# Designs tried in a protein design chat: VHH binders against Protein DOG1-like 4 (DOGL4). Part 92

Target 1, 232 residues: Protein DOG1-like 4 (DOGL4), of Arabidopsis thaliana (Mouse-ear cress) (q84jc2)
Amino acid sequence: MSKMRNLVEEKFLEFYESWVIQLELYLHQLLIAHNNNTMSETELRHLISKLTTHHKAYYTAKWAAIREDVLAFFGSVWLNPLENACSWLTGWKPSMVFRMVDRLRKSRVVLVEAQVKKLEELRVKTKFDEQKIEREMERYQVAMADRKMVELARLGCHVGGESVMVVEAAVRGLSMGLEKMVKAADCVRLKTLKGILDILTPPQCVEFLAAAATFQVQLRRWGNRRHYVTHS

## First folded at step 9 (VHH)

Design k46 (framework vhh_8fcz_2)
Fold by ESMFold2-Fast, scan of step 9:
Structure k46 (fold): chain B 232 residues (1-232), chain A 121 residues (1-121)
Amino acid sequence: as target 1 above (232 residues)
Amino acid sequence: QVQLVESGGGLVQPGGSLRLSCAASGFTFSSYAMNWVRQPPGKGLEWVSGISGSGGSTTYADSVEGRFTIIRDNDKKMVYLQMTSLKTEDTAVYYCAKWGESTSYDLFDYEGQGTQVTVSS
């Protein structure tokens, strides 16, 4: 019963598969733009805008889905086990993208001192936001082990309408708490992504987005090699 | 080696203001982000605010945003927390802390006694 897909899982699986296919197409455009300098600044900004809109579409769909079933995003059926193992609160860990940024410092595209300073300041802010969320998650996990929750679990062992209703209310409360934390984590992701793109020039944005999309697509391919036959 | 000394706490009425100070020594102060964390009575540690090494970026807990301001003076090796519109919920022992910016398991280095803030009428 727990292994059967619910409607939220089925709908988001369809969305995510299409979203990843489109991401790979955008990745090809980013790689072309990165490898030849024939594109104008206007063309580069248009490509960056397409990627930004694409990521915003993901979070719009995600937030609609978590409102209905946040638990679908913990151990997601649309992600392979490798993707799930790399997840931090249902998505990428925001500070991880600074490893992609560090590649820009060693690339052919030179970051000026002012950009390096702003990126380090953003990295620090991102780490603080992550730490805050991790402390909230720890408090949430501790609250699950408190005496009141243990008592509710014991009451749930008795067949009775009153105890069933109390347990259902507690489970709804847990889901609302998780939804709040997932949205907070996603806000840090979006602020981090926007912050990086605001600091970088259009060619640097293209290189950064190409690195990020390459990692995301490749991680999916590595994980999928363990689970399915390509033509099944 | 790392030493952090907090001061400036006290008793204040709701709606009042306090400025907390933290004197740092034993490390290259401007190279590290500084934080304020607090422990309310009967609760665990809560992160309150952070400031980057340069002072160019600040972050705040939702409960204090718009009311608290974190400031640093790298020449004096000081970090400050300006608190306004204080609420009874702000009652806590306040600690200043640094963390290791390059690790996945960043730990706060607390070596001060903290400074007690009590908000009551």
Scores: ipSAE 0.000, ipTM 0.084, lowest interface PAE 18.7, mean pLDDT 79

Design k47 (framework vhh_8fcz_2)
Fold by ESMFold2-Fast, scan of step 9:
Structure k47 (fold): chain B 232 residues (1-232), chain A 121 residues (1-121)
Amino acid sequence: as target 1 above (232 residues)
Amino acid sequence: QVQLVESGGGLVQPGGSLRLSCAASGFTFSSYAMNWVRQPPGKGLEWVSGISGSGGSTTYADSVEGRFTIIRDNDKKMVYLQMTSLKTEDTAVYYCARWSDEGTYYPFDYEGQGTQVTVSS
């Protein structure tokens, strides 16, 4: 007898495994493009577009899934423990990508002064948006605790039965609040990604996307290699 | 010792077909995505196609989409590139490649000697 996963978790696990495999194939394409100085700007822009479309597909699938079960994304079964430990509101922390940009700037990416200024402005705005969401989460947790207390009190006082409809309505309300917050965080992620790509030239975009994909794929591989099998 | 051995290149007329083969040895083949890349005369390396370790996922450069098919046989440790409707622009040395996790100096950690494909009338 084993514990069953719910349908949302099963469907998204299958989607995510396929999505990550495709990301790795795109990473190979990005790294070749980075080392090829004969590709046209149009060809590079098309490759960048394939990557942005791939990331949009992830958020389309995610938002459909959280409509059904947002809690599946808090401690996701399709992520290993390391990936889950590195999550901020069900995904990557938007401001962390600027550390990656800073690292590339020192080693390979040649940025002009105007780009450096725009990237710094975007970094500040991203951190501000990030903190706004953190405040919303704090407010939500307070509201959720109040609702949980009311629900616990009601359940403790129930006389031999439960009002399934009332409980389900309360749970739906809590889930809708979390859905709104997760979508707000994802919007900051998408704005940050789009903002960086709008500032960078096509060759710089390819280098940035290659670095981001490398980090994501490597984090997954490292986490998978550290997994322990427990016997008894 | 990791080895990749390409074959199947040759001279074909425009509109023709060729199948390239790559025999791999020295590593757990099914655990690695495999790629075909090419170098046309006077140009840098161009990525052509990739296939996941299981063969369940493939991707192609726009210039070859619909004309080329990448296939693998994990039991035989082979990867293939089926090329159809060949164009003069497909003339290149084709390499079978396994990708490096490092990728800092050269993006391939293992590649073969290449096989020449010439498309000419």
Scores: ipSAE 0.015, ipTM 0.532, lowest interface PAE 7.9, mean pLDDT 82

Design k48 (framework vhh_8fcz_2)
Fold by OpenDDE, second read of step 10:
Structure k48 (fold): chain B 232 residues (1-232), chain A 121 residues (1-121)
Amino acid sequence: as target 1 above (232 residues)
Amino acid sequence: QVQLVESGGGLVQPGGSLRLSCAASGFTFSSYAMNWVRQPPGKGLEWVSGISGSGGSTTYADSVEGRFTIIRDNDKKMVYLQMTSLKTEDTAVYYCAKWTEDSGLYAFDYEGQGTQVTVSS
């Protein structure tokens, strides 16, 4: 069964498909830069800037879309089931990227003590911010089940027009809260990424971004393969 | 096995034009973005241009933007690089490159022989 898509879903799906294609192109650039240490610092910084700009474009589009229909992102029809399963508040979990950082530490990349310390501090802060958002999210989710809504649920969906208005109001309230939470989560994502990139040297940034992009692209590929197998 | 065979290189004067070709085999061509990279004498590999699997998106290094055009033909499994307004600094061995099929590696395939482009007066 195919999920019905609304206009927001359709538009964002189109956007995202194009965005991912461009990400793959950048990934190739990153890999080339990483495997060949002949690029100047200026060139590396330029490449990093392109990637960061690309990510910013995603969030710009996302935030425009969620303003119209935030609920679309809690289904995320543009993602496969694997991608969705790995999603936290409509995106990657901020603390997850430190796994990519850990990879750097295991590679030939030498992180100085000062960098390690800063990364750990950032990790702690990121986790803290995640928890705050989760608590707030819980508040909105719990609030949905207020006294009146519970009573309406008990009475069923075939009650008069007043009941419909109450439900709609409740959903609107929830949606507003969700939008706020999603934006907050995205801010943590962006802050975390910026923090990491500020700590790392340009070559290290390239490696990190390559790892992150690879993971994203491969996750999508793995999920797609699985999806085809299960639906074939 | 992935095979990439580059051709079309040569000697050209500054301001001249060349068209490079890459014949691809051994993989689902349309599923992968393709790239051109180059290695100038005594230097490391440099990224030049990329094109999405569908061909709908292209990107270029700043150094070649506006002068080079990347095109692909998925039916023929070919990728092309039209080079115009060539400069001496464009002198390099040019390679066609794709993402590796090994998901465990952060790498790309560019193990063709490459094609030599020499821009000289």
Scores: ipSAE 0.020, ipTM 0.406, lowest interface PAE 5.7, mean pLDDT 86
Fold by ESMFold2-Fast, scan of step 9:
Structure k48 (fold): chain B 232 residues (1-232), chain A 121 residues (1-121)
Amino acid sequence: as target 1 above (232 residues)
Amino acid sequence: QVQLVESGGGLVQPGGSLRLSCAASGFTFSSYAMNWVRQPPGKGLEWVSGISGSGGSTTYADSVEGRFTIIRDNDKKMVYLQMTSLKTEDTAVYYCAKWTEDSGLYAFDYEGQGTQVTVSS
């Protein structure tokens, strides 16, 4: 099998390894903050801001990388097979975070009725945006199976100036379409995260972010420990 | 048996410096991120700083950013906290800590009495 990586994959692998290590350090801080009732609202808001900035840094780096090679994000080499199996359009499925929110109702930091209503409204909106993107991706996949694309793929088997240029133009068009869809999915992710954090109190935000980070770190550790339980 | 033994605390004037040390044993030291946490008088436990297992990544609480530096020596199984420009608000018992995973749940794991840092004139 191919063991080669392109430059985009190499650079993003380095970035992602550091980003996840930093996320684990933030998780430790969140867990201590969650168990400390003496922290001021200002201190909690600053910690929440660090996590928000950290997630924004991920999307800044991701969008720069997909500009160069969006296909690197489909079956990513920096993710283990378990992480890849749990992926939806190159990342987490937006509606999944509401399962973590549901668990907050069982904690010491109880949700009030007004928050429950706003979270339900956000959940419905998120599911709607998610389904819209799924329909667009399905249409894109159908278009990729078009006879014309099959013909262009056949032409790509020939070494020659005209055929090479036609194939390059088609591949660029496909990549631009995928980049647009991945960015749309990422916008739904960011909008959903911001919406949840805007509805929750600072202590609830800390608990939610700790739950989200715990899941992400655990999923990576489980996949790494269980080499060959999935595909690797 | 996991053991973490803190030392290096003491009485220091505002603007002074101290280096705290933590000697670790009973686990594969380089495989775990290490943290410094503190408990000021009458308050709960506050996270101060963290360092990845390799030492390649560090994170600091905003109250100490630019003043404290966390360092580790994996060969000696030591983690250090270099504190400069100390303030009265830094007065606390300081503990070193590692996180452990039990059945998929992260837990605070530390052992020892900590080391007292008192910043006063």
Scores: ipSAE 0.405, ipTM 0.767, lowest interface PAE 3.0, mean pLDDT 84

Design k49 (framework vhh_8fcz_2)
Fold by ESMFold2-Fast, scan of step 9:
Structure k49 (fold): chain B 232 residues (1-232), chain A 121 residues (1-121)
Amino acid sequence: as target 1 above (232 residues)
Amino acid sequence: QVQLVESGGGLVQPGGSLRLSCAASGFTFSSYAMNWVRQPPGKGLEWVSGISGSGGSTTYADSVEGRFTIIRDNDKKMVYLQMTSLKTEDTAVYYCATWSGDEYLSYFDYEGQGTQVTVSS
C-alpha cells in the first residue's frame, strides 16, 4: 500500500496518546482514594465526575474523527495489535465490563442485594443491546453482497466519469452506514457505564473506575512490550 | 525493590514557599508516573499531584492547583514538589508514591517515613 497515515489518523494519534497519559494520572488518584478513606462523598463524586468527563471527551473527539474517516477506527494506528485484537466495533465490548463489577461482590466494599439485582438487570439489557447491534452489522454485511454491490465491483475495474461517480457515491454510503453503527455501539458503552455508576455508591464507583482504568493501562503496556519482542 | 526517600519538609509561615524532594531507586524510574500524597494530622491520605513518566503531563488536586508545581529529573531519579502560597491546611506528612502495577488495585509503594510540612504562625 502506497498510503501512509492520513491527517485524521495523525490528529487522533496525538489526542489518544495524551488522553491515555491523563487516564493513568486519574487512575493514580482513584487508587489513592480506593486504598485510603481519604475523601468525603462530595470529593469522591467530584473525582468520579472528572473520570466521566474524561471519557466523554474521548467520545466527542472520536465522533468528530469518524465523521471525517470512520475507517481509521477499524484497525487503529494509535492502538497496538493486542488492543486492536480485543476491540469490538472500535472499542470495548460493553457486557465484558460486568466481569470487573463481579469482583466488587468479593471486594472489601460489598454490594447490597438491591444493587446486585439492578446490576443483573443492567447486564441483561446490555447483552440485548449488543445483540441488536450485532444483527444490524450482519444486515449491513449482507447488503454488501447484493446485486448492486456486485455490479459496482465489476464497474470498479473500469475508469470513466460515469463509473467513477457511481463508485464514489456507493463508498460514501458505506462509510455513513459504518459511522451509524460505531455511534450506536458507543451509545451502548456510555449507557452501560452510566448505568453502573448510577447503581454504585461513590466508593464502589471509585473501585470500579480504578479496575477499568487498570485493565486499559495494563493491556496497553502488555501489548507494547509484546509488539517490541515480536519485531525484535 | 522500590525505595522512595522524601526530604525538604520543615516549618514555614502562611504564604511561604517550600520545595520537597523524593529520591527513587529500584525501578525504571522514567517508565512510571510519580505522585505526591499527604496525610494531615488525624486524617487519611490525600492525593496532591501526579506527573507522567516523561514529565510531559501533570495533574493537581483542586486544593493545590495554581499553588504547587510537580517536576521530575529522570537522570537523577528525582521528583520534586514546589509549594507556594502555603496555608495552614497544607500541614501534613508528605509522601511520594508510585504505582508499579505488581498488585491488583494496590498502591502506595514507598520506602520511607515521609517529610513533615508544618504551616503555622
Scores: ipSAE 0.379, ipTM 0.759, lowest interface PAE 3.5, mean pLDDT 84
Fold by OpenDDE, second read of step 10:
Structure k49 (fold): chain B 232 residues (1-232), chain A 121 residues (1-121)
Amino acid sequence: as target 1 above (232 residues)
Amino acid sequence: QVQLVESGGGLVQPGGSLRLSCAASGFTFSSYAMNWVRQPPGKGLEWVSGISGSGGSTTYADSVEGRFTIIRDNDKKMVYLQMTSLKTEDTAVYYCATWSGDEYLSYFDYEGQGTQVTVSS
């Protein structure tokens, strides 16, 4: 499946493809580290830092792009349908990562009680923040259908230039709101990620990041196989 | 079945150079990133370098950055590691490695016997 792309979409597509490739390389490092019990804490921390930096780079690029066209991210032509279906406000659902943390608990990783408690607190906080953002999103989405817009819709597509201006203004307003919400969501993602990494030990962080990266990469692969999406 | 066969190792003096080769088979080579890893004596495996499936992206461990170069030939299904300015601490068995995944967590896979690199005066 091929979609029509604007300049923002094309540029970000290129970026994202490169970014994912690099993520895969980091994933390999993470897996090696995970299987290597002789790596020092310093080495592990360095690897973790590389990954976190990589993620920060993504959001830097994303935020630059959404300033130009936030709506591009609500289509996300660089993602396949499966990836898009799993997206919440143009990215991963923050609360989802706790399932990956849960996997750690089921593995050879032993979380101490103090860690478990902190993770649960973070989970609650994350959920709260998600809900707050969702409420705000709803506000913007509902606001789009104001009296004037409804009347314009009723009049049809063959109205004068003034109507076009009104619609454009409304879309701009919505876009600004969406940009704000997307950034807010991304902040929750970043805070959640940081929170988890702060709670976990370096070896645990490596396993967690490996799991997260694997999931992301596999989701993309599964989606591509299923839908044969081309990004060229 | 994934098969990786490493070659090119040997004894070299500090400051010397070696070029390692890895022949890959049993998978769609160009679809996967390839890595070099090494196992120093008495230590576990450590990552050395990686290259994307297309070859357009490369990355290196800090310890080898600027000294090692990873290259791949997708037509020949080969990956190479050019090593320069070798140090004694580079002494290790070097493996070519790729990645296999399960539903959630992947594992690193290398099927070769590795190639010994010994840096000694």
Scores: ipSAE 0.015, ipTM 0.367, lowest interface PAE 7.4, mean pLDDT 86

Design k50 (framework vhh_8fcz_2)
Fold by ESMFold2-Fast, scan of step 9:
Structure k50 (fold): chain B 232 residues (1-232), chain A 121 residues (1-121)
Amino acid sequence: as target 1 above (232 residues)
Amino acid sequence: QVQLVESGGGLVQPGGSLRLSCAASGFTFSSYAMNWVRQPPGKGLEWVSGISGSGGSTTYADSVEGRFTIIRDNDKKMVYLQMTSLKTEDTAVYYCAKFDEYSGTWYFDLEGQGTQVTVSS
């Protein structure tokens, strides 16, 4: 039995596959830049700008899609099971990017004390924003259970009155609440990414973005290898 | 055993055009993005352009955007760089390269001897 996909899922699947392919091409540029000390600061800044624009394009497409069907982003069909298992509110967990930053401490270009302090401050703020969203999601899940019970009760009490419009309104309310929380999580992601890039020098930004892109690409490929393990 | 063989370089006048070719063997060509990288005399490696495995996505260095076009033919296991409006600053040895995102190494893998492009009056 094949699963039927809606238009939002099909459209975003096509977008995401193309977006990841372009990320891989940018990763190749980042790897060459990392191994080449002849690139000017202007050239490095332009490469960093291409990556930030690429990530902004992702969130632009995502926010358009979640307005139509936010539930498509919970257990996404364009992600493999490993990618879905690693998701926090439809994307990467913001605090996890600081593990990529920790690699810079062992790199050819060492972080100075002022950068270390600013990164630690950003880490604390990111963790605080992350926990705030987690509490909001917990409150939403409790409220969602209450709304679901009310919905079921109203359906069970139908004795000739029209219930379709009431059910549709309740479902719309649930979707709007999820959309708001997903956007809040994405704002923390973008704020965290921008904050890190603002603290780092251009060579350090290239190394950070290369580490992040490598992890994202490898995670996708590791999840896809689950198919080959089954054949052994 | 991965092998990449670049060709098509030569001497050309400023404003001229050249088409570089790269013949690949020893790996599943369509599964890898391919890149063109150059090394000007006495300088380090500069990334020039990249193309996805399917050919559906391309990207270019600012210095060549609008002047160079990267294309591939997966049936022939070839990648090409069409260069137009050549400048003296484009003088370099040009290499084609693939990257393995799984390698865990941060080193640039260069398999071929390259092809020399000289832009001079």
Scores: ipSAE 0.006, ipTM 0.432, lowest interface PAE 10.7, mean pLDDT 81

Design k51 (framework vhh_8fcz_2)
Fold by ESMFold2-Fast, scan of step 9:
Structure k51 (fold): chain B 232 residues (1-232), chain A 121 residues (1-121)
Amino acid sequence: as target 1 above (232 residues)
Amino acid sequence: QVQLVESGGGLVQPGGSLRLSCAASGFTFSSYAMNWVRQPPGKGLEWVSGISGSGGSTTYADSVEGRFTIIRDNDKKMVYLQMTSLKTEDTAVYYCARWDSSGEYLHFDYEGQGTQVTVSS
C-alpha cells in the first residue's frame, strides 16, 4: 500500500490536533479558575460545562468517523505510540478516573463522607459496566478467531466474484460489531465522567478536569519525545 | 530571563475600544500558548482569552466572547488583545501570561507586569 492513511484518518487527524490544542487552552483557563476564590458557583459551572461540551464534541466526531472506518481507531495515526499503548478499546479505561480522584484527595481536595460514599458506589458500577464490555469483546474476539477468520482465510484463497462478495460482507459484519463495542465503551466513559462531575463540587470539578487535561497533554508530550531514547 | 511586557491600557468610555500588546522574550515563543488574564478591583484573577502557539486556535471567557479578539505575531514575538464594546465590568489590570506544562499544572508560570484598563465616564 502506497498510502499510510485513508480519508477518515486524515480528517480525524486534523480534528484531533485542533481538539487537543483547544483542550490545552481550556486547561489554562482551569488553572486560573483554580486560583480565583472570587468566582461564583455559576461561573465555575459554566466553565465545567464548556469542558463537558468539548469532550462531547470529541465523541460526536469519533462516532461519525467509526461509522465510516472503525479500524482507524485501533492503532490510531493521530496518537503517538505511547498514547496508543495506554488505550483500552480506543480510549481511556473508565476505572482509571477513580485513581485520579484518589490522587487529588491526597494532595488538595477534601471530600465529605457523602461524596466518598457516592464515589465508591460509582466506582463499583463503572467497574461492573467495564467488565461486562470486556467479556463481550472477549467473546467477539474468540468468535472471530475460531470461525470468522478461518472462513475469511479460506475464502481469500479462492479468487472469484462470489467469494469476493462473501469476504466483503464478512468484513462489514466485523466492522459493525467493533463499532458497537467501541460505542458501548464510550458510553461507559461518558457516564463515568458525568457521574464524577455530578458528585464533586464546582471547585473540585475544576481540579479534576485540570488533572485529567494535564495528564492527557503530558502523555502526548512524553510520547512525542521518544526520539531522545532511541539513540541508534 | 523570561520576560513579558504589557502595554496599551488606558482610560476609555463605555462602548469604546483598546488594543493591548504583549512583547515576549527569553523563550521559544511559537512553542507556547499565550493567555490574557485580568484582575478587577477587589477580585481575584480572571482568565480572559488564550491562543495556541501557532495561532490556529483561540478561546474566550464567556464575558468577553464576541467583543474581544486575541491575535499573535510569532515573527515579532507579540500577543495582542483587541477589545471592543468595552463595559465598566472590563475595568482591571490585564496580564499577559504563559503556562509551562513541564512544571506542576496547578501553578501558573510567568505573569507580566500588567497594564491598567479603566472603563469609566
Scores: ipSAE 0.242, ipTM 0.674, lowest interface PAE 4.2, mean pLDDT 83

Design k52 (framework vhh_8fcz_2)
Fold by ESMFold2-Fast, scan of step 9:
Structure k52 (fold): chain B 232 residues (1-232), chain A 121 residues (1-121)
Amino acid sequence: as target 1 above (232 residues)
Amino acid sequence: QVQLVESGGGLVQPGGSLRLSCAASGFTFSSYAMNWVRQPPGKGLEWVSGISGSGGSTTYADSVEGRFTIIRDNDKKMVYLQMTSLKTEDTAVYYCAKYEDSGTWLYFDYEGQGTQVTVSS
């Protein structure tokens, strides 16, 4: 079973490394598109579609992996400590993307009143969905910290092979509830992302996606360099 | 300082082939993704292709997919663009580019002269 967990982590690490490298290449394309007014609406839509497909591929791979071992996504080995510190339920916090959207309001690309209204409605809905999931996670953690966790810890102290099997079965059972919450959080992420892209024009989508990808790529770079930076 | 020197352009007939080269210096080459961008006459910059630092991942603009291949040689600090089945629409000045870290934003450095590709009869 431990070997199965390690295999899931190894496979997802390999997937994620490639996925981030590809995201960086798409970011380059987004930056050229953002700074160039010669791309047609059709060309911009194709680029947006590439990013949408890329993000969909991430969640397809993630959900396959969490079916096997959801715990691999808490303190993930493919993320550096800074990325892990910024995680909310195994990924980005959905309301964070509205900070990227607010940057568009301050840009030269003017959001029309109808877009502003729809984005605000989506922001409110997203925060509501976040809070609902946070309450469910809090209740799960309280329940886990009580009888079930005490039982699991007690069984883990027994040195027999049967005890190990019982503990692993209990962990699998407890992981089912956690998997449901992670998937619920990912659904909020995907609905929020899709909702924003549906509201924005293609040039605004490119600017938004470039901002989001830049933040993700830079956060990874900052975290990878963090342990070599003192107080300069 | 970062230096990128493009070469290999020229006049070619439709359906022909060219290989563009980019010689890089002044940075840790294998740590950076490299890109080809182009500027057709009277138009803005168009992204063409990208390759990861290791060479393990590549991406292409829809207009060149299946016709162009981006390759790198990290030992020689070279990036190549192999162009086949060239069309008149591929006529442009081609630039080799890497992006720079600048706070929360990334910038491309393609201030070199580039290499002219002309596809005509």
Scores: ipSAE 0.016, ipTM 0.534, lowest interface PAE 7.7, mean pLDDT 82

